# Ledger of designs, part 32: VHH binders against q8c9a2

Target 1, 239 residues: q8c9a2
Amino acid sequence: PPEETLSLWKGEQARLKARVVDRDTEAWQRDPSFSGLQKVGGVDVSFVKGDSVRACASLVVLSYPELKVVYEDSRMVGLKAPYVSGFLAFREVPFLVELVQRLQEKEPDLMPQVVLVDGNGVLHQRGFGVACHLGVLTELPCIGVAKKLLQVDGLENNALHKEKIVLLQAGGDTFPLIGSSGTVLGMALRSHDHSTKPLYVSVGHRISLEVAVRLTHHCCRFRIPEPIRQADIRSREYI
Key: E = the ipSAE of ESMFold2; O = the ipSAE of OpenDDE; V2 = 0.75 times the mean of E and O plus 0.25 times the DockQ between their complexes.

## First folded at step 21 (VHH; framework vhh_7aqx_2)

Design V6 (at its last look DockQ between E and O 0.95; V2 from the best seeds 0.87)
Fold by ESMFold2, look of step 21:
Structure V6 (fold): chain B 239 residues (1-239), chain A 125 residues (1-125)
Amino acid sequence: as target 1 above (239 residues)
Amino acid sequence: QVQLQESGGGLVQAGGSLRLSCTTSGFTFSSYAFSWFRQAPGEEREFVGEISSSGDTIRYADSVKGRFTISRDNAKNTFYLQMNSLKTEDTAVYYCARDTVTTSGWGYEYWFDPWGQGTQVTVSS
């Protein structure tokens, strides 16, 4: 991409990052049983194999605690912005924001109270992943849930990391992702008793890491939390 | 009884060295990774470094990298923190801890278990 575009994106990323709230802001978040939480959203963007432009963006809303789909919106989209490592969210977030806007217009009573995002939050090269980006632009609480460890701030998928994964024996088991900076960037979570590969949970916006991890675990019937799983299923159906 | 105990703390001048030991008992030492932390008064517990069960993988906080070395001796059920080129900023209570996982608790007292009682390191200018 042109140097002008990268400069603008760096500036926008910095401005938006300053708006991230990494603490609980909603009453239901402070309740041990999440009393008051009724709707959990999930988003996904899936690309057509071998095609860096055509993708399907999906938003689902599930009832909580039943985890039943009550709203879905999936759209094929063309990603106009160039692919740039570290700025991937600039390609996909506008379409996710549009899906949220369409929900507000079509079924405002189904607006989710929190969105689980397939990707990282603050666990990111510049502390501002797709879950942070979506959260700030929509002002919805957002959680980043990644399937692979992003190796930043001294975090590496090495023998030490792997032996800690072995210690995760039951669904709900976690260990912290402490960077070389001393920052707790997220948690590794064994999301289900029968899952051997952990999830990597990080804050997106308007939620504490503790609540993010606990809710993610409560949303898992399988390795992948149900809101993200249902969004992914619908996206993959289109590609 | 699962236990960790630090030793080797004390007063040292800036530029000096100290070696801390963490002796362990009540579990299979060679099966676990271990960590060093430190805490100055009024501050949060700060990560110092971590060593794998084999001793082959070690990582350090940026603030101590190049000055501190972690090692372990499985025959003695002990691991160590060699602290060189000490600075006044290194003044803290140093804790050893066994890496673990947690299901229901939150914070360092749950993410690592057990912890040692701590040993004071004071670096004078």
Scores: ipSAE 0.814, ipTM 0.931, lowest interface PAE 0.8, mean pLDDT 92
Fold by OpenDDE, look of step 21:
Structure V6 (fold): chain B 239 residues (1-239), chain A 125 residues (1-125)
Amino acid sequence: as target 1 above (239 residues)
Amino acid sequence: QVQLQESGGGLVQAGGSLRLSCTTSGFTFSSYAFSWFRQAPGEEREFVGEISSSGDTIRYADSVKGRFTISRDNAKNTFYLQMNSLKTEDTAVYYCARDTVTTSGWGYEYWFDPWGQGTQVTVSS
């Protein structure tokens, strides 16, 4: 993309980043058992193999703590923005926002109280990943859950990082992602006992990192938390 | 008993140098990565740097990069923090810690175990 476009995107990320809330805002978040949490959302975008334009965006809502799907919406979309590292939100988030808006219109009682996003929150080159972007635009609490480490702020998937991963022995085990800036940007999480590959959890919006990690873990029956897993499954069915 | 102990702290003038040591006991030193932290009065504890078990990978906080060097001596069960070009803002209690994982706790005290007792570093103008 043109340099002008990137400049605009950087500006927009900076503008929206100022609106990110990285603390708990909901009553259920302060309850040790998450009492009051009844609905959790998941979003994902799946791409058609060999096609950089056609994709399927999905939103699912699950009951909590049962993790049963109570709402699903998938749609084929034509991506307008090219993929650029650090600017994924401009490619995917507009379609995710539309899905949330459709849910609000069709079934407002099924709106999720929190959304798990396949991607990063504040663990980002500019501290404003796709989970932050979606959270700010929808005003929903959002959690970033990435399957691979985004190497930012001095964080690298190097030997040291791999050593830490080996220390993760049981589901629920975590270690912090401390950037060279000194900021805790996220947590590596072993999601369950049968997966050795950690998830990388970071704050999107209106949630603390601690609660984000705990909730993500509670949503994991497999390596991938169920809201994201279900969104992924459904989005891929359209491709 | 698993223990870490810092030494080498003291008073130094700005621009000077100090070398801190962290001596360990009670575990296989070569199997673990370690970190340095510091805490100034009234401030939060902050990350200074870390070193892998082999010593091949080292990372520094931006605030000390280019001035501080971390190393380790497996034969002595000790790792070090060489501090050069010290500044007044480097004044703090310096802590060494062993990397670990946690399932429930939140905060540095849960993410690292054990900690040393700390050593005072004072940099005067």
Scores: ipSAE 0.880, ipTM 0.948, lowest interface PAE 0.5, mean pLDDT 95
ESMFold2 (binder alone), look of step 21: mean pLDDT 81; pTM 0.804

## First folded at step 22 (VHH; framework vhh_7aqx_2)

Design W1 (at its last look DockQ between E and O 0.75; V2 from the best seeds 0.67)
Fold by ESMFold2, look of step 22:
Structure W1 (fold): chain B 239 residues (1-239), chain A 125 residues (1-125)
Amino acid sequence: as target 1 above (239 residues)
Amino acid sequence: QVQLQESGGGLVQAGGSLRLSCTTSGFTFSSYAFSWFRQAPGEEREFVGEISSSGDTIRYADSVKGRFTISRDNAKNTFYLQMNSLKTEDTAVYYCARETVTTSGWGYDYWFDPWGQGTQVTVSS
């Protein structure tokens, strides 16, 4: 992409990053049983391989703790922005914001109290992943849940990392992702007893890392938390 | 019982060197990765570095890269922190810790278990 575009994106990313809140802001987050939490959202963007234009963006809302789908919205969208490492969110977040806006218009009573996002939050090259981006633009609590380790700040998927993964034996087991800077960027989570591949959970917006990890685990009937899994299913059905 | 014990701390002039040892017992040392942390008064614990079970993979905090080295001796159930070119900002209590996992606790006391009791390193100008 042109140097001007990168400069604008870096500036915008920095402005939005200043708005990230990495602590609990909602009463339900402070309750040991998440009393008051009734609606959890999930989002996904799925791409047609080899097609630089076509993708499907999906938003689902599930009841909590039942994890039953109560709202779904899937749309084919056209991607215009080029892929740039570290700026992936600029390609997809506008469409996710539109889905949230459509929910507000169509079924405002179903607005989720937190959104799980397939991707990273603060565990990111510039500390501002897609979960942060969506969270700041919607002011919804957001959690980043990534399937693979983003290798930033000295974090590498090396023998040492794999040894820590071996220690994860039961659903709910975690270890911290401590960067070379000394910052705890997220947690590795074994989300299910029968999953050998962990999830990498990081703060997006308006939630502590501890609550983000605990809620993510509680949303997992399988390796992938139900809100994200259901969003992915809907997106793939459209592709 | 599972134990870690640091030794080798003391008073050192800036620019000097110290070698810390962490002796372990009560578990299969060669099966685990280990970390060094440090804590100055009134500050949070700071990651210093970690070493894989084989000793082949070693990672350091940015603040100590190039000055500190971590090694291990599986025959002695011991791992080490060689500290060179010490600075006054290296003054802290140094802790060794075994890397572990947690399901129900939060924070460093749950992410690492066990911890040593700590050894004081004081770097004078």
Scores: ipSAE 0.667, ipTM 0.882, lowest interface PAE 1.5, mean pLDDT 91
Fold by OpenDDE, look of step 22:
Structure W1 (fold): chain B 239 residues (1-239), chain A 125 residues (1-125)
Amino acid sequence: as target 1 above (239 residues)
Amino acid sequence: QVQLQESGGGLVQAGGSLRLSCTTSGFTFSSYAFSWFRQAPGEEREFVGEISSSGDTIRYADSVKGRFTISRDNAKNTFYLQMNSLKTEDTAVYYCARETVTTSGWGYDYWFDPWGQGTQVTVSS
């Protein structure tokens, strides 16, 4: 994309970033068992093999704590924005917002109280990843859950990082992702006893890092939290 | 008992150098990575740097990169923070910490245990 477009995107990210709330805002978040939490959402976008334009966006809502699918919506979309690292939200978020809006119109009682997003929140080049972007636009609590470390602010998947991963011995174990700036950007989480590859959890919107990590862990039957896993499965099957 | 203790702090003029030591006991030193932190009055505790168990990988905060050096001596169960070209803004209590995963709670603070008591570093203009 042209430099002018990137400049506009950066400006938009900066504008929206000011609206990010990185603290708990919901009553259920203060409860150790998350009493009051009844519905958790997951979103994902799957791409057609060999096609950089056509994709399937999916929104799934699960009951909590049972983690049963109570709502699903998948749709084929034509991506308008090219992929640029750090600007994934401009490629995917508009379609995810539309899915949320569709849910609000069709089944308002099934609206999720929190959405787990396949991607990053504040763990981002400019502190405003896809989970932040979706959260701010929908005003829903959002959690960024990435499967790979985004190497920003001095964070690297180097020998030191790998050493820390080895120290994660059980599901629920974590270590902080502290940038070279000194800011805690997220947490590495071993999501399951049988998975040695951690998830990288970061705040999207209207949730603390602690609650984000705890909830993400509680949503994991496998390495990938169930809301995201189900969204991924359904988006891929739809293609 | 597992213990960490800082030493080497003091008063130094800007542009000067100090070498902090963190002496450890009660555990297998070579098995752990370690971190340095610092806290200035009225400020939050901030990350200074960390060193892997082998010492092969080291990371620094941007604010100290190029000026500070972390090292370790497994034979002495001690790791160090060499501080060169000190600035007034480097004035703080410096803490060393062991990097350890715990199962007793949540949050990034459980990754560091134990902490040293801290050593004061004052850089005058």
Scores: ipSAE 0.628, ipTM 0.848, lowest interface PAE 0.8, mean pLDDT 94
ESMFold2 (binder alone), look of step 22: mean pLDDT 82; pTM 0.809

Design W2 (at its last look DockQ between E and O 0.94; V2 from the best seeds 0.85)
Fold by ESMFold2, look of step 22:
Structure W2 (fold): chain B 239 residues (1-239), chain A 125 residues (1-125)
Amino acid sequence: as target 1 above (239 residues)
Amino acid sequence: QVQLQESGGGLVQAGGSLRLSCTTSGFTFSSYAFSWFRQAPGEEREFVGEISSSGDTIRYADSVKGRFTISRDNAKNTFYLQMNSLKTEDTAVYYCARDTVTTHGWGYDYWFDPWGQGTQVTVSS
């Protein structure tokens, strides 16, 4: 990508990062049973195999605690911006924001109170992943849920990391992702008893890490939390 | 009885060195990774470094890289923190802790268990 484009993206990323709120802002978040939480969202962007441009973006809303799909919207999109490590969200987030805007127009009563995002939040090269980006632009609480460890701030998928994964023996087991900076960037979570590969949960926006991890676990019927799983299913079927 | 106990703390002049030991008992030492933390008055516990069960993989906080070295001796059920080029900012109570996982509870007292009682390191100018 042109150096001018990277400079603009770095500037915009820094401006938006200043708007991230990494604390609980909603009453339901402070309740031990999440009383008041009725709607959880999930988003996904799935690419056509072998194609770096064509993708399907999906938004689903599920009832909570039933985790039943009550809204879905999928659309084919063209990702025009180049892929650059650390700036992935600039390619995807505009389409996700548009899906949220379409929900607001079509079914405003179904607006989710929190969105689980397939990707990272503050666990990111610049502390501003796709979950942060979507959260700031929509002002929705957002959680980043990644399937692989992003190796930043001294975090590595090395022998030490792998031996800690072995200690995760039951669904709900966690360990912290402490960066070389001393920052707790996220948590590794074994999301289900029969899932040996953990999830990596990080704050996106308007939520604490503790609540983000607990809600993510409560949304898992399988390894992948239902809001993200249902969004992924719709994206892949739509392709 | 599962225990960790730090030793080797004390007063040292800036630029000096200290070696801390963490002696363990009541569990299979060689099966676990361990961490060093430190805490200055009024501050939260700060990560210092972490060593794998084999001793082959070691990780350090940025604030101590190149100055501190972690090692372990599985035959002695002990791991160590060698602190060189000490700065006044290194003044703290140093804790050793066993890496673990948790299902319930939140924070360092749940993410690591057990903890040592701590040893004071004071770096004078």
Scores: ipSAE 0.817, ipTM 0.931, lowest interface PAE 0.8, mean pLDDT 92
Fold by OpenDDE, look of step 22:
Structure W2 (fold): chain B 239 residues (1-239), chain A 125 residues (1-125)
Amino acid sequence: as target 1 above (239 residues)
Amino acid sequence: QVQLQESGGGLVQAGGSLRLSCTTSGFTFSSYAFSWFRQAPGEEREFVGEISSSGDTIRYADSVKGRFTISRDNAKNTFYLQMNSLKTEDTAVYYCARDTVTTHGWGYDYWFDPWGQGTQVTVSS
């Protein structure tokens, strides 16, 4: 995209970033067992092999703590924005917002109380990843869950980082992602005993990092948390 | 007993240099990565830098990059913070810590174990 477009996007991210809430806002978040949490959402976008324009966006809602799918919606979409690192939200978030809106209209009682997003929250080049973007636009608590480390603010997948990963011995083990700025941007999480590759959890919106990490872990039957895993499965099957 | 102890702090004029040491005991020094932190009066503890177990990878906070150098001597079970071009804003208690992972709890006290007692660094104008 042209530089002018990138500048506009940066401005938009900055504007919306001011609305991010990085603390708990819901009663269930303050309960050690997350009492009151009944529905968790997951979103994902799957691409057609060999096609950079067509994709399938999916929203799933699962019961908690059973993690059973109680709602699903997959839609083929035509992507309007190219992929640019740090600007994934402009490519995917409009379609995800539409899915949330559809759910609100069709089955308001099935609205999730929190959404796990395949991507980053504040762990981002400008502190405003796709999870933040979705959260702010929908006003839903959102968690960023990335499968790979976004190398920002001095964070690198280098030997030091790999040493820390090795120290993760059991599901639930974590180490902080401290940027060169001094800010804790997220947590590396070993999500399962049988997975050595950590997830990278960051705040999207209306949730603390602690609750984000704990909930993410509780949603993991495998390496990938179930809401995201189910969204991914269904979006791919839809294609 | 596992322990870390800082030394080398003191009073120095702006533009001056200090070298802090963190002496360790009670564990295999070469197996661990380490970090430096600092805390100024009325401020939160902040990350200064970290060094891998081998010493091959080092990272610094932006505020000290280019001025501070972290190193380690496995034969002495000690790692260091060389502070050059010191500024008044560098005034703080400096802490060394052993890197670990969090299994329970949150915050710096759970992410690192153990901590040193700290050494005062005062930079005068």
Scores: ipSAE 0.825, ipTM 0.920, lowest interface PAE 0.6, mean pLDDT 94
ESMFold2 (binder alone), look of step 22: mean pLDDT 82; pTM 0.814

Design W3 (at its last look DockQ between E and O 0.91; V2 from the best seeds 0.72)
Fold by ESMFold2, look of step 22:
Structure W3 (fold): chain B 239 residues (1-239), chain A 125 residues (1-125)
Amino acid sequence: as target 1 above (239 residues)
Amino acid sequence: QVQLQESGGGLVQAGGSLRLSCTTSGFTFSSYAFSWFRQAPGEEREFVGEISNSGDTIRYADSVKGRFTISRDNAKNTFYLQMNSLKTEDTAVYYCARDTVTTSGWGYDYWFDPWGQGTQVTVSS
């Protein structure tokens, strides 16, 4: 991509990053049982095979704690921005914001109180992943849930990391992702008893890391939390 | 009874060296990774470094890279922190900890278990 585009994205990313809130802001988050949480959202962008431009963007809302889909919206979209490592959100977040806006217009009573995002939050090269981006633009609490370790701040998928994964033996087991800077960037989570590959959970917006990890685990009937899983299913069916 | 105990702390002049030891008992030492942390008065615990169960993979905090070395001796159930080129900023209580996982609880006292009792390192100018 042109150098001017990268400069604009860096500037916008920095401006938006300043708005990230990495602490609990909602009453339900402070309750040990999440009393008051009734609606959890999930989002996905799935690409047409062999096509880097056409994708399906989906938003689902699930009841909590039942984890049943109560709202879905899927749309084919055309990605206009080029892919650049560290700037993925600039390609897809505008369409996810539009899906949230459509929900507000069509079924405002179904607005989710938190959104799980397939991707990273603050665990990111610039501390501002897709979950942070969506969160600040929508004002919704957001959680980043990644399937693979992003190797930043001295975090590496090396033998030491893999042996810590071996210590994760039961669903709910976690260990911290402490960077060389000393910052806790996220948590590795074994999401289910039979899921040997962990998830990597990080804060997006308006949530503490502790609550993000605990809610993510509570949303997992399979390795992938139901809100993300159901959004992915809808996107892939649409394609 | 699972235990870790630090030793080797003391007073040293800036530019000097110290070697800390962490002796362990009550569990299979060779099955675990271990970490060093430090804490200065009024500050949070700071990650210093981490060594894999085999000893082949070692991580260091940016603040100590190139000056500190971590090693382990599985025959003695002990791991070490060799501290060279010490600075006054290295003054702290140094803790060893066993890397673990947690299902419940939050924070360093749950993410690492057990912890040693700490040993004071004081670097004078």
Scores: ipSAE 0.711, ipTM 0.898, lowest interface PAE 1.3, mean pLDDT 91
Fold by OpenDDE, look of step 22:
Structure W3 (fold): chain B 239 residues (1-239), chain A 125 residues (1-125)
Amino acid sequence: as target 1 above (239 residues)
Amino acid sequence: QVQLQESGGGLVQAGGSLRLSCTTSGFTFSSYAFSWFRQAPGEEREFVGEISNSGDTIRYADSVKGRFTISRDNAKNTFYLQMNSLKTEDTAVYYCARDTVTTSGWGYDYWFDPWGQGTQVTVSS
């Protein structure tokens, strides 16, 4: 995209970033067992192989703690923005917001209390990833869950990082992602005992990092948390 | 017993240099990455830098980058913080720590273990 477009997007991210809340706002978040949490959401966008324009966006809602799908919505979408690192939200978030809005209109009682997003939250080049973007626009608590380390603020997938990953021995083990700025940007999480590849959890909106990590772990039957996994499955099946 | 101990702190004038050492015992030194932290009066503990087990990877906080250097000597079970071009804002208690992982708990006290007792660094104008 033109440099002018990128400048506009940066401005928009900066504007919306000011609205990010990186602390717990919900009563269930303060409960050690997350009492009061009944519905968790997951979103994903799947792309058609060989097609850079068409994609399927999916929203799923699962019961908690049973993690059973109680709502699903998938739709084919025409992507309007190209992929640019650090600007994924402009490509995907509008369609995800629409899915959330549809749910609010059709089945308001099935609205999730928190949404897990395949992507990053504050662990981002400008501290405002897709999970932040979705959270701010929907005003839902959102968690960023990435499968690979976004190398920002001095964080690198180098030998030091790999050494730390090896130290993760059991599901629930974590180490902090401390940027060169000194800010804790997220946590590397071993999601379960049979996975050696960590997830990278970061705050999206209206949730603390601690609760984000704990909830993400509780949502993992496999490496990928169930809300995201189901959204991915649904979106791919739809294509 | 696993132990870390800082040394080398003291009073220095702005623009001066100081070298801190962290001596370790009770574990295989070469197997672990290490970090330096500091805490100024009334401030939270902050990250200074880290070094990998091999010493091949080193990272610094932005606030000290270009001025501080971290190194390690596996034969001596010791790693170092060379501080050059010191500023008054560098005044703090400096801590060394062994990197670890945790299943529960939040904060630096859980993410690193053990910690040294700290050494005072005072930079005067």
Scores: ipSAE 0.596, ipTM 0.833, lowest interface PAE 0.9, mean pLDDT 93
ESMFold2 (binder alone), look of step 22: mean pLDDT 81; pTM 0.801

Design W4 (at its last look DockQ between E and O 0.95; V2 from the best seeds 0.88)
Fold by ESMFold2, look of step 22:
Structure W4 (fold): chain B 239 residues (1-239), chain A 125 residues (1-125)
Amino acid sequence: as target 1 above (239 residues)
Amino acid sequence: QVQLQESGGGLVQAGGSLRLSCTTSGFTFSSYAFSWFRQAPGEEREFVGEISSSGDTTRYADSVKGRFTISRDNAKNTFYLQMNSLKTEDTAVYYCARDTVTTSGWGYDYWFDPWGQGTQVTVSS
């Protein structure tokens, strides 16, 4: 990608990053049992195998605490922007924003009160991952849930990290992802009793890390939180 | 009972060195990673560094990298913080802590358990 494109994206990323809110903003977030939370969203972008351009973007909304799908919207999309490490969200987020806009138009009563996003939030090379990007553009609380550790700010998937993973014995067990900067970038979470691979949870927007971790765990019937899992299922069915 | 206890703090001139020890008891020392933290008056606890259960892997906060070294002696159930090229901004109470996991609770007092009582390090010019 040309230097001009990277310069534009760096500037836009910095501007949007300034809008991230990493604290609780909703009443349900402050309730120990999440009283008042009834709708959680999940999003996914799944690529056609062997094709770096064609993908299916999906948005689902689930009831909470029942975790039943009450809304789904999937669309084939073309990713026109070039791939650039650290800026992947610029390729995907516009289509996710469009799905949220379509929900607002079609079924405004089903707008989710929080969205779980497959990818990182503030745990990111520039502190602004896909969950932050979607959250700022939609002004919805967003949680980043990644399946692999992004190795930034001194975080490494080394022997020390792996021995901490071994300490995670039951669903709900966590340890902090403390960067060399001293910042707590996220939490490693064993999301389910029968899953040895943790999730890496980070703030996207309008939520504290503590609430993000608790809600993610509460949404897991399997390793992957149900909102993300159902979005992925819909995307794969579409392609 | 499970215990951690720091020792070796004191007053030192800027540019000097000091070695802290953390002696442990009541658990299998060789099974755990450990961390050092510090806290200046009126500030939050600050991560200093971490050492794996084998001692082969360490990592450090940017503020101390290249000046501080963590080591451990599994035969003595003790781990150490060697502090060189000390600066006045290194003045703090230094705590050792055992790395752990938590199911509930939030913050450093839950993410690490147990903690030592702390030892004062004061760096003067």
Scores: ipSAE 0.835, ipTM 0.938, lowest interface PAE 0.8, mean pLDDT 92
Fold by OpenDDE, look of step 22:
Structure W4 (fold): chain B 239 residues (1-239), chain A 125 residues (1-125)
Amino acid sequence: as target 1 above (239 residues)
Amino acid sequence: QVQLQESGGGLVQAGGSLRLSCTTSGFTFSSYAFSWFRQAPGEEREFVGEISSSGDTTRYADSVKGRFTISRDNAKNTFYLQMNSLKTEDTAVYYCARDTVTTSGWGYDYWFDPWGQGTQVTVSS
């Protein structure tokens, strides 16, 4: 994309970033058992192999704590923005917002109280990843859950990082991602006893990092949290 | 018992150098990564740097990068913070800590264990 476009995107990210709330805003978040939480959402975008334009966006809503799918919506979309590192939201988020809006119109009672997003929140080059972007635009609590470490603010998947991963022995084990700036940007989480590859959890919107990590772990029957896993499965099957 | 103890702090003029030591006991030193932190009066504790178990990998806060160096001596169960080109804003209590994985706690007190008692570093103008 043209430099002018990137400049505009950076400006928009900065503008929207000012609206990010990195603290708990919901009553259920303050409850140790998350009493009051009944529905959790997951979103994902799957791409057609060999096709850079066509993709399938999916939104699923699951009951909590049962983690049963109670709502699903998948749609083929034509991507308008190219992939650029750090600007994934401009490629995917508009379609995810549309899915949320569709749900609000069709089945408002099935709206999720929190959305787990395959991607990063504040753990981002400019502190405003896809989970932040979706959260701010929908005003829903959002959690960024990434499967790989985004190497920003001095964080690297180097020997030191790998050594910390080895220390994760059980599901629920965590270590902080402290950037060179001194800011805690997220947490590495071993999501399951049988998974050695951690997830990287970061705040999207209207949720604390602590609650984000705890909830993400509670949503994991496998390595990937069930809301994201189900969204991924359905988006891929739709293609 | 697992223990860490800092030493080497003191008063130094701006532009000067100081070397802190963290002596450890009660565990297999070579198996752990370690970190340095500091806390100035009225400020939050901040990350200074870390070193891998082998010593081959280090990382530093932006505020100290290029000036501070962390090293370790596994034979002595000690790791170090070499501070060069010290500034007045480097004035703080410096803490060493052992990296830890946790499931039940939140905050630095759980993410690192144990901590040293700290050593005062004062940089005068």
Scores: ipSAE 0.887, ipTM 0.951, lowest interface PAE 0.5, mean pLDDT 95
ESMFold2 (binder alone), look of step 22: mean pLDDT 81; pTM 0.802

